Miniprotein binders against q9bqp7. Designs and how they scored, part 202

Target 1, 240 residues: q9bqp7
Amino acid sequence: VPQNWFPIFNPERSDKPNASDPSVPLKIPLQRNVIPSVTRVLQQTMTKQQVFLLERWKQRMILELGEDGFKEYTSNVFLQGKRFHEALESILSPQETLKERDENLLKSGYIESVQHILKDVSGVRALESAVQHETLNYIGLLDCVAEYQGKLCVIDWKTSEKPKPFIQSTFDNPLQVVAYMGAMNHDTNYSFQVQCGLIVVAYKDGSPAHPHFMDAELCSQYWTKWLLRLEEYTEKKKNQ

## First folded at step 16 (miniprotein)

Design gI3
Fold by ESMFold2-Fast, scan of step 16:
Structure gI3 (fold): chain B 240 residues (1-240), chain A 87 residues (1-87)
Amino acid sequence: as target 1 above (240 residues)
Amino acid sequence: DPKEELLKRAEELLKKSEELFKKAEEAFRRGDLLLALYELFDAVLLLEEAVRLAEEAGDEELLERIKKQLEEVLERLWELYERIEKE
């Protein structure tokens, strides 16, 4: 239970589009500053259990691949994730066409994996856009805000190599999504309300992506956990 | 009474963690390993906070129940992790 609770949703906002809303998705650049990012807060407040699991995963990967092989593997995972996000941003941008992008970006197994999800995505409001919670003092860079099956969602795109996912970024995915949501709902650069989240795990082999939908109630539950992590981060920083 | 408040919060967290554990077991049986992982991880976080609250309140019986549940969740989480790694 957090000592300094703050609501995830903003009662002054609606998820309905307004006539004054931009016709193109928002892409507010992330400003470098001393305010912590969502990812830094989560990384700095991992539980002993999370650390144990991540270290065992790392040890087994190093044992299997060697030190250099592990570095190559993690570098490759990062690069593929980056390319996947670039391709999705291109696909979802209204002014860009598939013909205008690098052919290699559009032919990955990850893009094939998400095709069935993309059919249900419309009304894109933000892409690769910065959010800041000025009251709670954190920032983030979200992937996408769009309607999924008619519901406005913060959408987080993840890549996974079958047979096993890259677990280092898996544990805190729901917390990351609601942290972005809460920030956006209270960020003056945005005028709308997001109440739902969607985590989409795409597979390298092109098998159908796994969508993990988070309704408003589930988002509220994860929001409380995010507030606890943020509070823990603030206390740890204060005591150093 | 601050102690009563701590105990109530610990009990609520324990109940919620048990619900998450059931959801994770259902997801695991369906082969939805990533959803199961999220639910189990959430259960661990709730139980760790419940341990802290029960310790602060000094309720040994509640603390024992919470620690037992935490052990079960951690064992299941490790099984799931190994299965994901193997597949």
Scores: ipSAE 0.005, ipTM 0.176, lowest interface PAE 11.0, mean pLDDT 79

Design gI4
Fold by ESMFold2-Fast, scan of step 16:
Structure gI4 (fold): chain B 240 residues (1-240), chain A 87 residues (1-87)
Amino acid sequence: as target 1 above (240 residues)
Amino acid sequence: DPKEELLKRAEELLKKSEELFKKAEEAFRRGDLLLALYKLFDAVLLLEEAVRLAEEAGDEELLERIKKQLWEVLERLYELEERIEKE
């Protein structure tokens, strides 16, 4: 159990919309500073099992593609993910000019892959928005907060190429989601409560995306694991 | 009462993890490898918490049952990740 436990949910907040809620999704810019990001904390505190699996995956990819091919592959994964996120922000934004922007960006296998998920997404509250946990002192940039099948979720969009995914980031995906959730629930820039998470893995070939829904109980369990990773990061920084 | 609450919670987590394991197996048979992977991650998380609760409660029999289930889930997880890595 973590030494410095803090609740993921804020009892003073509701997940139901009210009259004071903004009509346009929030997009608070991320301020780069000394405060650690969720991604940095997770990257610096990978488990021994995760390090082992990552190294095995890397070696196999290098054997298959060569060192230059592996570097190109990882760069392409990053670029495809970035473009997929830009397309989703455009699709989910209620702003007319943003929705009409880049038509070519909206036509990809990844976007085809998520069509059935997008049909169940509504009530968008935040897009590409910064969160900061004011008490636990970490920051993050979340993809989306919206209702999925009637439940307000932190939604994280992922890209993958079948049959093998980019395994390097897979294990920590639920931890990212709950870290963003806990930060948002205690960030004064936001007024609502999020209690659920959703990880959506989209495929380049357009095959149906996989939704991994996380209810409040599961989010609480992952939150405890996130707090342990944050504690490890803090202790590591203290000893460096 | 506190010990009974710990044991009840541990049993609930064990049962829920078994359901997740079955869902992972179903996803795996359909070729939904990533869905199977996430279901197994969820099962491991619940089982680790169940281990903690059973240890705190001091129930050795329950702890052994939970550890056996955790070991089986981890074996399946390693097999699945290895399969995902291969063509």
Scores: ipSAE 0.006, ipTM 0.374, lowest interface PAE 9.8, mean pLDDT 80

Design jA1
Fold by ESMFold2-Fast, scan of step 16:
Structure jA1 (fold): chain B 240 residues (1-240), chain A 88 residues (1-88)
Amino acid sequence: as target 1 above (240 residues)
Amino acid sequence: SPERLEEIIRKLEEAVKLFEEGKIWEALLILYEVLEELEELIEETGDPELEEILLRVLYALFLIREGRPEEAIRILEEAIRRLEELIE
């Protein structure tokens, strides 16, 4: 059990839209500061086994592709993910001029892969938006907050082109989602409450994406694990 | 401890059943729990056999993502057998 336990859900908030809520999705910019990001906390608290497996994968790739080939490979994976997120932001945004400008981003195998998921997505409230947990002192940049099959979710979009096992088999994806959720629920820039998560894994070849829905109970379980990772990060920082 | 190893075996058996029923997401959630438990035991014991079992579970997860569930099930069954040998 975490020493500094804090609830994921905010009893003062509702998941229902308020008439005073903005008509366009929120997009609060992520500010560079000394407060740790969700990704930083997770990276700095990897287990010895995860670090070992990542290093073995890296060495195998370098052996196969060379150092320059490995850099090109990782750059391409990053670029593909960035383009996918940009395309999704464009598709889910109500701005017509944005859709016209980015039409080439909208036609990829990854976007084809998520079409059946997107049909169930509505009521978008935030896109590529910064969150900060004011009490627990961490920040993040979430992909999307919208209703999925009628339930308000933090939605995290993932790409897969049949990658090496370790890089895309990380068990931190649910932790990332609940960390964003807890932050948003306690961030004064937002007025609603999110109780569910959704991880969507899209495929480069256009094969149907896999949606991984997280209900409130599952989110609460992963929230406790996130608090332990945050506690571990804080303790490591004190000892440096 | 035998009790913790038996719990991991039960979870792996449940995951196999769920994969056979096509309930992929429910099975994956159980595999994530198994990996956390194995990592904790490895940190406590330093047992290289537990590291081999962890690698097999990770490989099975990879096979599921590659659309190769029959092979993944075989690998998980091997992991179960190795855990049972540690108890005995």
Scores: ipSAE 0.000, ipTM 0.134, lowest interface PAE 15.6, mean pLDDT 78
Fold by OpenDDE base, second read of step 17:
Structure jA1 (fold): chain B 240 residues (1-240), chain A 88 residues (1-88)
Amino acid sequence: as target 1 above (240 residues)
Amino acid sequence: SPERLEEIIRKLEEAVKLFEEGKIWEALLILYEVLEELEELIEETGDPELEEILLRVLYALFLIREGRPEEAIRILEEAIRRLEELIE
């Protein structure tokens, strides 16, 4: 049990969209400060097992592709991931803010993969927007806040070459999503609350993306795990 | 040696800059050199802080794999800060 319990949901915020919800998605810039990011907390609190799995994956990939092949692979994955996020931001942005859509960005297997998910996405409230949890003292940059199948979600977009049909296969991504939810729900820059999370795994070959929906109960379970990671991080920093 | 750490910092800074410029391949080449240099230093020193820095770089590579290049850059920037603290 976390020593410093804090709720993921803010009881002072109504779930009702205020009629004054801006028609334009929020894009709050991330401020570089001494406050740790969600990603930093997760990275510094990785288990020995997680570290081992990452190293094993690296070594396997090098064995299969060679060093130069692995470098090329990693470069391509990086570029494809970046382009995918840029394309999604462009797609989800209001038409009035659509700079000339680079048609080339939209011609990817990953974009094809998420088309069936995008049909169920509406009411975009934030895109590439910074969140800060004032009490728990962490920050993050979330990909998207939108309605998925009529439920307001923090949506996190991922790319994969391999199927990830189970949420457990998404590593610490569920923790990242709930961390963003908790921060947004307590960030004064946001007037609304989220109760659900969504991890979307897009595939390079254009096969249908896997949506990993997180209801309020599942979010609460992962929130407890997030708090434990945050405490571990805080303790580690005090001992340094 | 402080000199080796300074060189690693320089390389990481260059990699981050190259990423920001969209020169992903060049940045990754430098990043892999950094990994090799860190691994060598860890073998020589057994410094647990260097191990933690190596883990950050590995996590950045994982984030790249997951299509999160912006987060990977942030992790690399943190690795730089930690290395700077070791020289201080």
Scores: ipSAE 0.017, ipTM 0.336, lowest interface PAE 6.2, mean pLDDT 85

Design jA2
Fold by OpenDDE base, second read of step 17:
Structure jA2 (fold): chain B 240 residues (1-240), chain A 88 residues (1-88)
Amino acid sequence: as target 1 above (240 residues)
Amino acid sequence: SPERLEEIIRKLEEAVKLFEEGKIWEALLILYEVLEELEELIEETGDPELEEILLRVYEALFLIREGRPEEAIRILEEAIRRLEELIE
């Protein structure tokens, strides 16, 4: 049990969408501060075993691809991820703010992969927006807040290359989502709260993306795990 | 050796500059070299601070992969500062 319990949901915020659905998604800039990010907390609280597995994977990939081949591979993964997120932001942004959609950004297997998910996405409230949990003292940048199948969710978009996703720390993705949920629910910049999470894994070959829906119960379970990671991080920093 | 840390700092600064110039590919190549150098240094020294810096560089790479280069730059700048504090 976490020593510093804090609820994921804010009882002071009504679940009722205030009738003023902001016609424009929120995009709060991430402030450069000393406050740790969600990703920082998760990375610094990785187990020695997780670190070891990542190193072993890296060594294996270098052995298979060579050093230059590995560098090229990783750079391509990065570029594809960046383009995918940029394309999604463009798709989910209101039409009036649509800069000339670079048609080339939309012609990706990842975008094809998520098309069936995008059909169920509506009511976009935030895109690439910063969240801060004032009490628990962490920050993050969330990809999207929108309704998925009529449920308001924090949506996190992930790219997966075909079948050797060795570095898929898929294990901590649910923690990241609930951390963003908890922060948003207690961030004064937001007038609403979220009760659900959604992780969408897009595939390079355009095969249908896999949606991982997280209901309020599952979010609460992962929230407890997140709090434990945050405590571990805090203790580690006090001992340094 | 302080010299090895200085070289790592130099490479990180170069990577940040390349990111700011939009040369993401070249920056990533340098970050991988930094990881290798840090790993070697950690194997030799067992310094827990260097282990944490390594994790921060991995976090930056992760964020880059997720299309968040601005946040990655912030992390790299922090890593540079932490390395500078080790040389002082």
Scores: ipSAE 0.018, ipTM 0.442, lowest interface PAE 4.5, mean pLDDT 85
Fold by ESMFold2-Fast, scan of step 16:
Structure jA2 (fold): chain B 240 residues (1-240), chain A 88 residues (1-88)
Amino acid sequence: as target 1 above (240 residues)
Amino acid sequence: SPERLEEIIRKLEEAVKLFEEGKIWEALLILYEVLEELEELIEETGDPELEEILLRVYEALFLIREGRPEEAIRILEEAIRRLEELIE
């Protein structure tokens, strides 16, 4: 079984604060590479049923909104998500002092939605930062690494629209989080260890966001499933 | 085999129980396991009813993502009934 050969946690690392840790959150840029990203692995290993359901949802949305309406809808969702992530990076950065801040970034319903969660977030270690698993050869761009209720977590911020699912989004969010975690734990650019995950689903109307905390045991279980998806990706690559 | 269908039913029942207890992520882990087992069984049997049941379980998964666990539970209960019919 490959899981015990490629553990998610690095026994040589500690999750304890180190005096040599940088005081400013890390932000390593993602470089274009032939090495596959987490999102590409997940997209290329969707089951036939997942692909079919996503296409059905797309067709139903196009039927309801028209092709131009669907394009406008998806563009708007992408823009809102981008602005949400930009606002969170700004809020969580200790030196957020933009000369001219877009006040609308901080007034969105999504930001209102996450306020109660942000109160429990501290000790930010990384923001919008690239990770690479040196041995398994995959890369990713994680949103945030910070303490949530005293636990160091890979935090992934998601937006949700109750009646209309976002077609380009996948339900593989837990796999995405543990893939980033495993990569960071084995990336020489980082010195600390992350053992927990947090998926935060924010709502446009400002309704309280849903935090989905993943402890070490849960992360290990999802890691096993991520390794299977990565193996499937590698096999499909060989057969193309 | 009937034993494999019974195991899938047991897992779906546990997932429903966990969703009812608000343990969403623990329930999702079991649901992912069910999806994998159903896909394997479909590959072996080619049973179109199992394909329909798989699609319903995926619909439940999307409903959970949208924060609608009550509707997802109803779909999972339907899937359990349909699997029980295949045993009988």
Scores: ipSAE 0.000, ipTM 0.138, lowest interface PAE 14.1, mean pLDDT 79

Design jA3
Fold by ESMFold2-Fast, scan of step 16:
Structure jA3 (fold): chain B 240 residues (1-240), chain A 88 residues (1-88)
Amino acid sequence: as target 1 above (240 residues)
Amino acid sequence: SPERLEEIIRKLEEAVKLFEEGKIWEALLILYEVLEELEELIEETGDPELLEILERVFEALYLIREGRPEEAIRILEEAIRRLEELIE
C-alpha cells in the first residue's frame, strides 16, 4: 500500500456534461517547471524488468542495424508517432484547418489503422492538453479526452511498427493513462470527471488498431501502482 | 527449487488464460512478475535453461504488444512445457 494514498476520482465532480463545459476541446499548454512530469517519474523509477527488456531490445537492434541504423530507426519511429498525434488532433478538433496541414499526415497507415476506433469516438473535451495534480505535485500532457462507446475516457494513441516492435514507455502505458486521469480529476482547469481509460495501438501497415479499454476498477488498480512509482520517485529525490 | 518453478508455471498459465479472455493488461502484469522471478532464479542457480525460458517469455511479451496474441500464447505454452520438464 502507498504511504501517501490519494483517491483517483474526485467526489466533487461528475462525468456528465454541464452547461459551463466549453464547446471546443480544451488545449492547455504544458509549462516547464520543477514539478516532475509523468514521463520523468516513470523513467526514473523503471522496474528491473523494464530496464532488462529495454537493454535487450537495444542490443538486438544495434546488432541487426548498427549504431547509425538504430539511431535512424528510432528517429523515424519518433517522427511517425509525432505526425500520427498531429493528424489525430487535427481530425478531432473542429477549430483545426486540414487544408494547412501536411496531407501526408492523413495518408499514413497509422491513420488508416485507427479509423474504426475513431468511428466510436465523440464528445471530445480535451486535446494535447496539460494536466497537473495540485495535491500530489506532478504534471503531464495527455493526448485526448473523449467519449469512447459512450464512456468518457483518457485516450492514449500509440504506434507500433513492423517488423520490429517500438519500445519506450509501452509497459507503463496504463500508468500514464491513470496518472493523467487522476491529475485531470483534481486540476482546477477542468470541471469534469474521467473514470475510464483507452490505449489504442495503431499499426504502420494499416492493420486494424487494437483498443485496450480500462474500466474504473482497472484504473483504480493501476492508480495504486502509479502512486507507488510516485513515492519511489519522491524518495529517490530526497536521497540526492 | 521445484516449488518456485511451480509458482512460475501457475503464473504463466494464468497469463495465458487472461490473454485468451482479452484481458491483456492484467496478463502483462503477471508476465512482469514472471520475468522478475526468473531473473532471481537465474542469479541464484546460473541455469542456462532458465535464461532461454526468460528470453522466450520476453519474446511473447513483444508479440502481445505487437498485437499478435495467438503467437504469444503459443510461445508461453512452450515456456510452460519447458519449465515442467525441469521439475520432472
Scores: ipSAE 0.000, ipTM 0.138, lowest interface PAE 12.8, mean pLDDT 78
Fold by OpenDDE base, second read of step 17:
Structure jA3 (fold): chain B 240 residues (1-240), chain A 88 residues (1-88)
Amino acid sequence: as target 1 above (240 residues)
Amino acid sequence: SPERLEEIIRKLEEAVKLFEEGKIWEALLILYEVLEELEELIEETGDPELLEILERVFEALYLIREGRPEEAIRILEEAIRRLEELIE
């Protein structure tokens, strides 16, 4: 049990969408602060086993591809991820703010992969927007807040070359999503709250993306795990 | 040695520059070299500050993979500053 319990949901915020659905998605810039990011907390609290597995994977990839080949692979993965997020932001942005859609950004296997998910996405409230949890002292940049199948979600878009049919295969991504949810729900820049999360794993070959929906109960379970990671991070920093 | 830290700083600065030039791949290659050099230095020294810097570089790599290069650059710039403070 976390020593510093804090709720993921804010009881002071009504679940009722205020009738003023902002016609424009929020895009709050990330401020440069001494406050740790969600990604930092997760990275620094990785288990020795997780670190070991990642290192072994890296070594194996280097052995298979060579050093230059691994570097090229990593660069390509990065570039594909970047382009995918840029394309999604463009797709999900209101038409009036659509800069000339680089048609080339939309011609990707990843974009093809998520098309069936995008059909169920509506009511976009935030895109690439910063969140801050003032009490728990962490920040993050969330990809999207929108309705998925009529449920308001924090949506996190991921790229993968390998199928990830199970949420467990997404490692710490569920923790990232609930961390963003908890921060947004208590960030004064937002007038609404979210009760659900969604991890979407897009595939390079254009095969249908896997949506990993997180209901309020599952979010609460992962929130407890997130709080434990945050405590571990805080303790580690006090001992340094 | 201060020389090893200076080399790491140089590489990080080069990586940031390459990112700004849109040469993401070349920048990533340099960051992987930095990680290896930092890991070696940490094994030798056991310096907790270097371990934190390593973790920040890993975070930057993660953000790059997630399509957030601007945030990654900010982290790398911070890492450079922290390394400079260790040499002073």
Scores: ipSAE 0.017, ipTM 0.289, lowest interface PAE 7.5, mean pLDDT 85

Design jA4
Fold by ESMFold2-Fast, scan of step 16:
Structure jA4 (fold): chain B 240 residues (1-240), chain A 88 residues (1-88)
Amino acid sequence: as target 1 above (240 residues)
Amino acid sequence: SPERLEEIIRKLEEAVKLFEEGKIWEALLILYEVLEELEELIEETGDPELEEILFRVLWALYLIREGRPEEAIRILEEAIRRLEELIE
């Protein structure tokens, strides 16, 4: 249990849309500073055993693909993820045109993979937008806030390649989602409340994406785990 | 600590049942608890078999991410069997 608990939800906020900004999603730029990001907190609080096991996974991949092949694989994973997020931002922003974006990317397997999910997404409130928890002192960049099957969600888009998926992103995705949710709910740049999460895993071969919905109770449970990781990060920082 | 190993086995059995019911994130919460408990035991004992069991739990998490819950369940069942062997 964390020593100093802070609520994930803000009782003074509603999940109903703000009438003053109904047509354009928010996109607050991420400003780098000394305040830690969600991803840095999670990276810095992995146990020695988790780090060791990730290193063993990397060594097995290097053995299979070769050193250059492993570097190409990881580079390709990041590049595909970046392109997928850019395509989704364009698709979900009704006012935006696809200026010079790759037309072939919009027809990629990843985009085909998420089509059935996108049919249930509407009411987009934020895209590629920065969040900051002023009280808990962390920042993040969330992918999307929109209604999924009528419920306002922080949506996190993930890519996976069968047969060579990137293992590093596997364990902490729910923590990442609730960390963004808690920050947004207490960030003065936003006026609404988010209580649900959605992690969508898209596949390169176009296989149907897996939606992993997190209701308010589940988000609260993962929020407690996030607070423990944040507390651990703060303690480690004091000792350095 | 046979009692602690028995508690980990019970949690893994519960996680398997939840995965079979399609309650993926609830099952993942239990696996995170198992992960924490296994890491504590490894720190205390240095037992290489516990490290292999931990690796299997992490491999199951990877398989869940890849949309392979049936394979993940099989790996978790192997982890349960290995823990039972440690109790004897």
Scores: ipSAE 0.006, ipTM 0.295, lowest interface PAE 9.9, mean pLDDT 79
Fold by OpenDDE base, second read of step 17:
Structure jA4 (fold): chain B 240 residues (1-240), chain A 88 residues (1-88)
Amino acid sequence: as target 1 above (240 residues)
Amino acid sequence: SPERLEEIIRKLEEAVKLFEEGKIWEALLILYEVLEELEELIEETGDPELEEILFRVLWALYLIREGRPEEAIRILEEAIRRLEELIE
């Protein structure tokens, strides 16, 4: 049980979108601060087992591809991920703000993969927007806040070469999503609240992406785990 | 040269800071610059330690893409530490 419990949802905010919601998605810049990011907290609180599994995977890949092959593979994976996020931001942005769409960015297996998900996405409220939890003292950059199948969600887009049909296979991504939710719900820059999360795993071969929907109950469960990770991080930093 | 390694360290530290600030894209751009600089140094020196550092940066990039930026930051911090040891 977390020692410093804080709610994920803000009772002072209405769940109903106010008619005054801006028609343009919010893009709040992340400010340079001494405040730890969600990603930093999660990384610094990884278990020895998680670290071991990652290193073992790395070693296996190096053995299979060679060092140069692994470098090339990793570079390509990264570049594809970047291009995918850029393409999604372009797609989800209002037409009036659409910079010259590089048509080449839209011609990817990952974009093809998420097409069926995008059909269910509407009411985009934020894109690549910073969130800060002032009380719990952490920050993050969320990919998207939008309605998925009529439910307002924090949406996190992921790329994978391998199927990830289960939310458990997404590692700490559920924690990241709820951390962003909790921060946004208590960030004064936002006038609305989110109660759901969505992790979308896009595939390189264009096969249908897997949506991992997180309802309010599941979000609350992961929120407790997030708070424990945050406490662990805080304690670790005090001892350094 | 030690100066080139110091510049790489500076960039990595900046990238880590930017990640901590949630400026993922800005951090990624810096990491790409770091990769180019490391590749150039490796081509010049053939230093296997620099190759290991390059792999760590690449792995960090992968982890960021996989939605594991926290693990990426730890790997980048380790890369920084290893670079510092090369300068000493």
Scores: ipSAE 0.017, ipTM 0.322, lowest interface PAE 5.5, mean pLDDT 84

